# Ledger of designs, part 23: VHH binders against UPF0282 protein Pars_1056

Target 1, 306 residues: UPF0282 protein Pars_1056, of Pyrobaculum arsenaticum (a4wjr7)
Amino acid sequence: MEILPVGEESLGVRSMCLYVETRDVRILFDAGVSLAPRRFGLPPHPRELERARSVRGEIVRLAQQADIITVSHYHRDHFTPWYPSVYMATDGETYKKVYGGKKVLMKSPADLNWSQRRRHYGLAKALQEAGAKAVYADGGEWRIGGTVIRASPPLWHGPAGSKTGRVIAFAVSDGEERLVFVPDVEGPVEPEPVAFLEEVKPTVVVVGGPPTYLGWELERALQRLTEIIDIGPHTLVLAHHLLRDLAWREKIEAVLQRAEKRGVRVATYAGLLGRKDELLEAMRRDLYAAEPAAAQPAEEGIDEGD
Short names: E, the ipSAE of ESMFold2; O, the ipSAE of OpenDDE; V2, 0.75 times the mean of E and O plus 0.25 times the DockQ between their complexes.

## First folded at step 11 (VHH; framework vhh_3k1k_2)

Design x60 (from x56 with S104E; at its last look DockQ between E and O 0.91; V2 from the best seeds 0.00; counts 0 for: pae E 2.4 > 2)
Fold by OpenDDE, look of step 11:
Structure x60 (fold): chain B 306 residues (1-306), chain A 121 residues (1-121)
Amino acid sequence: as target 1 above (306 residues)
Amino acid sequence: QVQLVESGGALVQPGGSLRLSCAASGFTFSEYAMRWYRQAPGKEREWVAGISRGGSYTSYEDSVKGRFTISRDDARNTVYLQMNSLKPEDTAVYYCAAYYYDEEGSYYDYWGQGTQVTVSS
C-alpha cells in the first residue's frame, strides 16, 4: 500500500485529501481544499491562497489516475465543487477534471442536515453531468482483486447531535496494510468511530483530531484517541481540526505520551512526507505580521468548510 | 521608550556581502514579527524580508531570494539581514520594523531610522 498525503492543515490548507494505491486500486479520499474566509479577523493571506492553488493542482493531477474518489461528507473542504471559488481554488471545470468518468463513493443523503443536504444536491447533479458513477457508500463493502474497501455507518461530526452533521469513514485493506480514513470526527468524541476501528483492526489510522482551539469536549476526545492508540496501529495520523491550533501538541501531550509508550508512531500529513508542519491558517496572524498583504477578502459564498 | 536601531550599513563592491543588525528595546520583542524594508533614491519604500515571531516563518521579496537571509535572536532582541551577492540595485536605506497582529486583526508597528547600504564599483 502506498499512502500519499495531498492536502491537510499541516500542508497549509483545510483538507484531508489522501491518495492511496494498492496493487488493485487507486483511491483519492475527499478531493477537496478550502480556506477559512476569516481567522483572527483576517482573510486568507496570499500565501494561503497560493498554497490552496498548489494543493488543488495536485488534487486534479492525482484524480486523473484515481479509480475511485470518495466524499465522506459534504463540507466544502472534502469535495470539489461545481462552481468557481477562490478559497477552494476552483473554476467551473475543475469538478469535471476531478470526477469525470470516475466511480465516486459518497455519503448517503438519508441523514444529512440542511447545509450538507444542499451541497449534496448540487454535487450529485454535477457528478451526473460529469459522467461520474456515484454510489452511496454508508455501511458498504467492495472487493477489487485483493483489496477490500469498507465504509462505516454514519458517524457524528464531533459530538452526537452536532449541527455539523454526519460523516462516514473508509477502510482499505490489501492483505498487508489496513488503513482507516476517519474524517472530521473531532477527536473522535463519540465511541462509534472507535468501534469501527476496533472492528477493522487498522495498521494505519488517519483521524480528524479535536479542535483544541475551541476548548470543548477535549477530555472525551483525548480518551478516544487513547483508545485508538490501544487498538495498536503502527501509525496514527492526526489531522484537520486539531492542526488549526498552533499549540495542539501541548494540548494532547498525554495522548502523545501514550502513543510513545505503546510504540505507535504519531504523524501529521506533513510528517509523512518528511516535511515540517505548515499550519498556515493557525499562523495567519504571523503571516500578515511577517509579510505585508492587503487584507481584502475575496468574494465567497456563505458556505464555510469545517 | 520603543527603539529600533539599525546598524551594519556600508559601501561594498558588487558581489560583496553585508550583515545588517537591528537592535530593539522598549517592547516585548519575542511577540513581534520583524521586517526589513529598503528605500532607494527616488523610489518608494519596499518590503524586503520578514520573519515571524519565533522564527518559524520567513519570507522574501523575489529580487532578494537566495541572496538575503533574515534571522532573529530573541535573547538579544535583535533581527539580522545577511546580504550576499550584493548588486548595485540593492543600494538603499534599509529599515527595520516590528509588527504585531492581535486576535481581532488589528496591527501595531514600530520603525527604525534606517542604515545606508551602497553597492558600487
Scores: ipSAE 0.884, ipTM 0.965, lowest interface PAE 0.4, mean pLDDT 95
Fold by ESMFold2, look of step 11:
Structure x60 (fold): chain B 306 residues (1-306), chain A 121 residues (1-121)
Amino acid sequence: as target 1 above (306 residues)
Amino acid sequence: QVQLVESGGALVQPGGSLRLSCAASGFTFSEYAMRWYRQAPGKEREWVAGISRGGSYTSYEDSVKGRFTISRDDARNTVYLQMNSLKPEDTAVYYCAAYYYDEEGSYYDYWGQGTQVTVSS
């Protein structure tokens, strides 16, 4: 199994895009990239914009190689939109290059919150226009040669009942490795993501960590991460929301100590690539302080409005 | 009393090297990013290089990239600009500046008085 990190906060953008290749199938998980419209009162720095464009280029390249593309949920950093966006580095035709002719395993709309339902409607139409073969994946299983792909039932994006809504996770087994992609569970906080991992017994876990930069109580998330370590993967990839905080290692010190004791390697996407973490959003003040902005692009909200 | 004092400016031949220093006092140096600017005769002041607090991010104007290196020593409250492969076009007064951005996106800055660099045969 070949695992190729594509986009993440440690690579300078909001994303969890991951490319996985087995002998039988090539999968691009969550083909999205975005930037925070405001952080510390500042818009994205030009270096963040450059990084978003670079990551988008890699997403497009890998999407053309992929057999299957996933949409774990309908947040902008997890799919390619059908409209132009400076912060998502799209020109309104990009989605055709990503999704054209592809099989798309996507979250069912049956239990979406309001914002995700609106984005699902738009994306579903765009997928049809691009000739993609969309399948609602919740709880499903697919066998392709010696590779098994499994989707979780809906999981909370954070605490149960959160306005951020629900997501699905994906497991991929090729007989040697079992990778589970668990986006945007913010820890996890709830027990259901851990229960799914316990069923799969993964060798590699990729999980959206707790958003420590928001100052939330971490006790439940730290406990869940300890439970994941105790399942015994050889590698735990801590991703996404966690990496919006320059002090993330200090805030999860107990988890890192447990991983060391259990022989579990903890990594970021950058770490998997042998690179230093480049937490550009968390560094936004530092970027502006060191380097003047050349021009400011138009700001974007987190929704397109009604 | 806040001060930024540049030093190391000199007359050098094309192809030569210089190291500029900027010594800071009167503020918490480790909390500020540091920048170098230059102003050539008859031109507007332009940004040359910058380094974030802690040194984790450096950036350069395209015309000096690969020739100039910015660095900082927080124990000595000093920022440096190593200038290699100097060209007559690098002739300017070089200014050190310190920048801080607060959590609301406002910035605060301090400036030195400059040091003259002249590249001529």
Scores: ipSAE 0.491, ipTM 0.853, lowest interface PAE 2.4, mean pLDDT 91
ESMFold2 (binder alone), look of step 11: mean pLDDT 86; pTM 0.866

Design x61 (from x56 with S106T; at its last look DockQ between E and O 0.95; V2 from the best seeds 0.81)
Fold by ESMFold2, look of step 11:
Structure x61 (fold): chain B 306 residues (1-306), chain A 121 residues (1-121)
Amino acid sequence: as target 1 above (306 residues)
Amino acid sequence: QVQLVESGGALVQPGGSLRLSCAASGFTFSEYAMRWYRQAPGKEREWVAGISRGGSYTSYEDSVKGRFTISRDDARNTVYLQMNSLKPEDTAVYYCAAYYYDESGTYYDYWGQGTQVTVSS
């Protein structure tokens, strides 16, 4: 199994885009990228804009190689929009290059809030126009040669009842490795993501970590991460919301210590690539202070809550 | 009293090297990004290079990239500009500046008086 990080906060953007290739199938998880329109009172720095364009280029390239593309939920950093956006590095045709002719495994719209229903509606129309084959994946299973893909039932995006709604996770097994992609569970905080992981018994876990930069109570998330470590994957990738905080390692030190004792490698997407973390959003003040740039007008958009 | 004092400016031949220093006092140097600017006769002051607090991010104007290196020594409250492969178009008064951005995006800056660099045959 080949695992290729594509976009994440450690790579300078908001994303969890991940490419996975087995001997039987090529999967691009959550083909989205975005930039925070405002952080520390500032719009994205030009270096962030350059990074978003670079990551978008990689998403397009890998989407053309992929057999299957996922949409775990309807937040804009998890799919490619059908409209132009500077902060998502799209023009009006990008979605066709990403989704054209592809099988798309996507979350069912049955339990979406109003904002996510609108985004689902727009994306579903765009997928039809692009000639994509969309399938609602919740709880499903697909066998392609020796590779098995499973989708979880809906999982809370944060604490149960959260306004952010629910997401689906994906497990991929090729007989030797079992990878589980668990986006935007914010830790997780609820037991259901851990229960799914316990059922799969993964060798690699990619999980959206707790949003420590928001100052939320971390006790449940730290406990869940400990439970994930105790399942015994050889690698735990801590991603996404966690990496919007420059002090993230310090805030989860106990989890890192347990991982070390259990022989579990903890990595970011940058770490998987052998690179240093480049947490550009968290560094936005430092970027502006060292390198002058005219503040760009904030892009009009809808807050995603993550 | 805040003070930034540049030194190291000199007359050099094309292809030569200089190292500029900027000594800071009167503020918490380690909390500020440091920048170098230059102003040639008849031109506006232009940004040349910058270094973040802690030194983890550096950046350079395109015409000096690969030739100039910015660095900082927080124990000595000093920022440096190593200038190699100097060209006549590098002739200018060089200024150091300190920049801080707060949580609301408001910035604060301090400036030095400048040091003259002249590159001529």
Scores: ipSAE 0.655, ipTM 0.906, lowest interface PAE 1.5, mean pLDDT 92
Fold by OpenDDE, look of step 11:
Structure x61 (fold): chain B 306 residues (1-306), chain A 121 residues (1-121)
Amino acid sequence: as target 1 above (306 residues)
Amino acid sequence: QVQLVESGGALVQPGGSLRLSCAASGFTFSEYAMRWYRQAPGKEREWVAGISRGGSYTSYEDSVKGRFTISRDDARNTVYLQMNSLKPEDTAVYYCAAYYYDESGTYYDYWGQGTQVTVSS
């Protein structure tokens, strides 16, 4: 199994895009990228915009060779929209380049909140126009050669009942490695993601960590992360909301210590690439302070907290 | 009283090297990003380089990339600009500035008086 980080907060954008290749199949997880319209009262710095364009280019490139593309849920940083956006680095044709003719495993619309439902509706139409084969993936399983792909049941985006809605996780097993992609669970906070991991028994876990900069449900998240470590993967990849906090390492020190004790490698997407973390959003004030830029938004957008 | 004092400016030959220093006092240096600017005769002041608090992020104007290096020593409240492969077009008064953005997006800045750099045969 080859694992290639594509887009993530540690790579300077809102994303969890991950490319995985086995002997049998090539999967692009959550082919999206976005920038927060406002952070610390500031719009994206030009350096963030450049990074978004760079990451989008990589997404498009990898999408060309991918057999399957996933959409774990319908926040803007997890799929490619059908319309132009500066903050998502798209034009009107980008979604065709990404999804055209592809098999798409996507979250079922059955339990979507209003915001995700709206985006699902638009994306579903776009996928049809692009000639993509879309499948609702919740609880599904697929075998391709010696590779098994499994989708979780619906999970909470953070705590149960959250306005952010639901997500699904994906597991890929090639007989040697078992990778589980667990997006936007904000820790996790709830036990259901952990239960899924316990069932799969992953060797590699990729998880959307807790938003420590928001200060809610941190204790529960830390507990769940500890439980994940105790499952015994050789690698735990921490991503997304957690890395919107410059001080995230300090805030999860107990988890890091547990990982060390258990012999679990903790990494960021950047770390997997042998790079330093570039938390550009979290550093937005620092970017403006170091490099002059006009503080004007490129477009109006809604920060979905994702 | 806030002070930024630049030093190290001199006359040098093309291809030569020079290191500028800016010593800061009167504010919490470690909380500020530091910038270098330059102003050539008859031209507008232009940004040259910047370094974030803690030094994790550095950035440069395109014309100086690969030749200039910005660095800081928080223990000494000093920011540096190492200038290599100097060209006549690098001739200018070089200014040091400190910048801070608060959580609301409001910024604060302090400026030095500048130091003359002349590159000539």
Scores: ipSAE 0.878, ipTM 0.964, lowest interface PAE 0.4, mean pLDDT 95
ESMFold2 (binder alone), look of step 11: mean pLDDT 86; pTM 0.864

## First folded at step 12 (VHH; framework vhh_3k1k_2)

Design x62 (from x61 with A33N; at its last look DockQ between E and O 0.01; V2 from the best seeds 0.00; counts 0 for: pae O 6.0 > 2, placed apart)
Fold by OpenDDE, look of step 12:
Structure x62 (fold): chain B 306 residues (1-306), chain A 121 residues (1-121)
Amino acid sequence: as target 1 above (306 residues)
Amino acid sequence: QVQLVESGGALVQPGGSLRLSCAASGFTFSEYNMRWYRQAPGKEREWVAGISRGGSYTSYEDSVKGRFTISRDDARNTVYLQMNSLKPEDTAVYYCAAYYYDESGTYYDYWGQGTQVTVSS
């Protein structure tokens, strides 16, 4: 199994885009990128815009190679929209380049909140226009050669009942590695993601960590992360909300200690690439301090996402 | 000057209890995560327990889980290790360590000189 980080907070953008290749199949997980319209009261720095464009280019490139593209949920940093956006580095044709003719495993609309439903509707229509084969993936399983792809049941985006809605995780097993992609579970906070991991018994876990910069449910998240470590993957990849906090390491120190003790490698997307973390959003103030730029109005879009 | 001073180490019988203290000075204690390590004769130093900044989260080595409790008092710049149900295999020099991560992710650590804990009949 080849694992290639594509877009993530540690790579300077809001994303969890991950490319995975087995002997049998090429999968692009959550082919999205976005920038926070405002952080610390500031719009995206030009450096962030450039990074978004760069990551988008890579997404498009890898999408051409991918057999399957997944959409874990319908926040704008997890899929490619059908409309132009500077903050998502898309034009009106980008979605065709990403999804055109592809098999798309995507979250079922059955339990979506209002915001995700709206985005789902738009994306579903766009996928049809692009000639993509969309499949609602919740709880599904697919075998391709020696590779098994499994989707979790619906999980919560953070705490149960939260307004952020639901997500699904994906597991890929190729007989050697078992990778589980667990986006936007904010830790996890809830036990259901951990239960899914316990079923799969992953060797590699990619998880959307807790938003430590928001300061809620941290204790629960840390407990769940500890439980994940105790499952015994050789690698735990921490991503997304957690890395929107410059101080994320010290805030989860006890978890890191546990990982070390258990012989679990903790890595970021950047770390997997042998790169330093570039938390551009979290560093937005510093970016403006180092490279002053005129503040521009936030992009007005038809879609707002977390 | 940064200092961590461990105390409370002693000779105790199996099944006994001991409370270690680590008094910190020379740095902003409340901003640091705290850890206890131990090193037995002829063995490598091993992590025992950790407590997060603010004390909201604790973690333990499996062998001490349920027996040891780490806590901190930021007002006194002190971290504690309550050790119950002590076993001969717990015999070691116990070290206190402070850890801090800066904005770049670089960490800083400070260590004490250790305190001897001996569990023997």
Scores: ipSAE 0.024, ipTM 0.307, lowest interface PAE 6.0, mean pLDDT 92
Fold by ESMFold2, look of step 12:
Structure x62 (fold): chain B 306 residues (1-306), chain A 121 residues (1-121)
Amino acid sequence: as target 1 above (306 residues)
Amino acid sequence: QVQLVESGGALVQPGGSLRLSCAASGFTFSEYNMRWYRQAPGKEREWVAGISRGGSYTSYEDSVKGRFTISRDDARNTVYLQMNSLKPEDTAVYYCAAYYYDESGTYYDYWGQGTQVTVSS
């Protein structure tokens, strides 16, 4: 199984885009990239904009190679929009290059807040226009040769009852490796993501970690991460919201210590690529302070809650 | 009293090298990002290079990339600009600046008096 990180906060953008290839199938998880319209009172720095364009180029290239593309939920850093956006590095045709003719496994719209329902409606229409074959994936299973793909039932995006709604996770097994992609569970904090992982018994877990930069109480998230380590994957990838905080390692040190004792490798997307973390959003003040740039106007309609 | 003092400017032949220093006092140097600017006669001041707190991010104007290196020594409260392969167009007064954005996006900056670099055969 080949695992290729594409976009993440450690690579300088908001994303969890991941490319996975088995002997039988090529999957691009969550083909989205975005930038925070405001962090520390500042818009994205030109270096962040450059990085978003670079990541978008890779997303387009890999989407053209992929057989299957996922949409775990309807936040804009997890799919390609059908409209031009500076912060998502799209023009009005990019979505056709990403989704054209592809099978798209996407979360059911059954329990979306109104903004995510609107995004689902727009994306579903765009997928049809691009000639994509969209399938609501919740709880489903697909076998392609020796590869099995499984989608979780809906999982909370954060604490149960959160306005952020629900996401789906995906498991991919090729007979030897079992990877589970668990986006935006913000820890996790609820037991259901761990229960899904316990059922799959993964060798690799990619999980959206807790948003420590928001000042959360971390006790539940640390407990869940410990439980994930105890399942015994050889690799735990801690991704996304966690990496918006330069001090993330200190804030989850107990988890890192347990992973070390249990022989579980902890990595970021950058770490999987053998690169240093480049947490550009968390460094935004330092970027502006070291390299002068005119502030860029905020894009209209960008959902800051992504 | 916040103070930034540049030194190391000199007359040098094309192809030569210089190292500029900027000594800082009167503020917590390790919390500030540092920049070098330059201004040639009759031209606007231009940014040359910058380095973040802790030194993890450096950046350069395209015309000096590969020739100039910015660095910092927090123990000595000093930022440096190593200039190699100097060209006549590098002739300018070079200024050191310290820069900080607070949580609200308000910035504070301090400037040195400059040091003259002249590249001439």
Scores: ipSAE 0.249, ipTM 0.720, lowest interface PAE 4.2, mean pLDDT 90
ESMFold2 (binder alone), look of step 12: mean pLDDT 87; pTM 0.871

Design x63 (from x61 with A33T; at its last look DockQ between E and O 0.87; V2 from the best seeds 0.00; counts 0 for: pae E 3.3 > 2)
Fold by OpenDDE, look of step 12:
Structure x63 (fold): chain B 306 residues (1-306), chain A 121 residues (1-121)
Amino acid sequence: as target 1 above (306 residues)
Amino acid sequence: QVQLVESGGALVQPGGSLRLSCAASGFTFSEYTMRWYRQAPGKEREWVAGISRGGSYTSYEDSVKGRFTISRDDARNTVYLQMNSLKPEDTAVYYCAAYYYDESGTYYDYWGQGTQVTVSS
C-alpha cells in the first residue's frame, strides 16, 4: 500500500485529501481544499492562496489516475465543487477534471443536515453531468482484487447532534496494511468511530483530531485518541481541526506520551512526507506580520463549511 | 521605552556582502514578527524581508530572493539581514520594524531609525 498525503492543514490548507494505491486500486480520499475566509479577523494571506492553488493542482493530477474518489461528507474542504472559487482554487471545469468518469463513493444523503444536504444536491447533479458513477457508500463494502474497501456507518462530525452533521469513514485493506480514513470526527469525541476502528483493527489510522483551538470536548477527545492508540496501529496520523492550533502538541501531550509508550508512530500529513508542518491558517497573523499583503474581501460563497 | 536600533550599514562594492543587525528593547521581542524595509533616494519605502515569531517562516521581496537572508536571535532580541551579492540598486536606508497582529486582526508596529547601505564602485 502506498499512502500519499495531498492536502491537509499541515500542508497549509483545509483538507484531508489522501491518495492511496494498492496493487488493485487507486483511491483519492476527499478531493477537496479550502481556505478559511476569516481567521483572526484576517482573510487568507496570498501565501495561503498560492498553497491552495498548488494543492488543487495536485488533487487534479492525482484524480486523473485514481480509480475511485471518495466524499466522506459535504463540507467544502472534502470535495471539489462545481462552481468557481478562489479559496477552493476551482473554476467551472475543475470538478469535471476531478470526478469525470470516475467511480465516486460518497456519503448518503439520508441523514444530512440542511447545509450538507444543499451541497450534496449540487454535487450529485454535477457528478451526473461529469459522467461520474456515484454510489452512496454508508456501511458498504467493495472488493477489488485483493483489496477491500469498507465504509463506516454514519458517524458524527464531532459531538453527537452537532450542527456540523454526519460523516463516514473508509477502511482500505490490501492484506498487508489496513488504513482507516476517519475525517472530521473532532478527536474523535464519540465512541462510534473507535468502535469502527476496533472492528477493522487498522495498521494505519488517519483521524481528524480535536479542534483544540476551540477548547471544547477536549477530555473526551483525548480519551478516544488514547483508545485508538491502544488498538495498536503502527501509525496514527493526526490531522485537520487539531492542526488549526499552533499549540496542538502541547494540548495533547498525554496522548503523544501514550503513543510513545505503546510504540505507535504519530505523524502529520507533512510528517509522512518528511516535511515540516506548515500550519498556514494557524499562522495567518504571522504571515501578515511577516509579509505585507492587502486585505482582500471575503469570498462570497454558498458554503462556509469546516 | 520601545527601541529598535539598526547597525551594520556601510559603503560596499557591487558583489559585496553586508550584515545588518537590529537590536530591540522595551517589548517582548519573541512575540513579534520582524521586518526589514528599505528606502532609496526619491523612492517610497519598500518591504524587503520578514521573519515570523520563532523564525519558522521567512519571506522576501522578489528582487532580493536568493541574495538576502533574514534571521533572528530571540535570546539577544536581535534580527539580522545578511545581504549578499549586493547591487547598486540595493542602495537605501534600511529600517527594522516589529509587527504584531492581535486576535482581531489589528496590527501594531515599531520602527527603527534606519541604517545607510550604499553599494557603489
Scores: ipSAE 0.757, ipTM 0.919, lowest interface PAE 0.6, mean pLDDT 94
Fold by ESMFold2, look of step 12:
Structure x63 (fold): chain B 306 residues (1-306), chain A 121 residues (1-121)
Amino acid sequence: as target 1 above (306 residues)
Amino acid sequence: QVQLVESGGALVQPGGSLRLSCAASGFTFSEYTMRWYRQAPGKEREWVAGISRGGSYTSYEDSVKGRFTISRDDARNTVYLQMNSLKPEDTAVYYCAAYYYDESGTYYDYWGQGTQVTVSS
């Protein structure tokens, strides 16, 4: 199994985009990238805009090679929009290049809040226009040669009942490695993501970590991460919301110590690539302070809650 | 009293090198990002280089990339600009500045008095 990190906060953007290849199938998980329209009272810095364009280019290139593309949920950093956007680095043709003729495994709309229903509607229409083969994936299973793909039932995006809604996770097994992609569970906080992982018995876990930059209580998330470590993957990738905080390692030190004791490698997407973390959003004040920026266009309709 | 004092400006020939220093006092230097600016006669002041708190991020104006290097020594409260391969168009008064952005995006800055760099045959 080959695992190629594509976009994430450690690579300078909001994303969890991951490329996975087995002998039988090539999968691009969550082909999205975005930038926070406001952080520390500031719009994206030009360096962030450059990085979003670079990551978008890689997403387009890998989508053309992929057999299957996923949509875990309807937040803009997890799919390619059908319209031009500076902060998501798209033009009016990008979605066709990403989704055209592809099989798309996507979250069912049955349990969406209002904002996600609107995004689902737009994306579903765009997929049809692009000639994509969309399938609602919740709880499903697909066999392609020796590779098995599973989707979880809906999982909470954070605490149960949260306004952020629900997501689905994906498991991929090629007979030797079992990777589980668990986006935007914010830790996890709830027990259901851990229950899914316990059922799969993964060798690699890629999980959206707790949003420590928001100052929330971490006790439940740290407990869940400990439970994931105890399942015994050889690698735990801590991604996404966690990496919006420059002090993230300090705030989860206990989890890192347990992983070391249990022989579990902890990495970011940048770490998997042998690179230093480049947490550009978290550094936004430092970027502006060091390098003056010209005025940048604002993005109407971008939800800062993504 | 907040004070930024530039030094090291001189007359040098084309192709020469020079190192500017800027000594800071009266504020917590390590909490500030540092920049160098320059102003040639009859021209607007322009940004030259910047270095973040802790020194992890540096950036340069295009015309000086590869020739100038910004660095900082927080123990000595000093920022430096190493200037190599100097050209006549680098002739200017060079200013250091300290920048801080608060959580709301409001910034605060302090400025030095400048040091003259002249590059001529």
Scores: ipSAE 0.324, ipTM 0.769, lowest interface PAE 3.3, mean pLDDT 91
ESMFold2 (binder alone), look of step 12: mean pLDDT 86; pTM 0.863

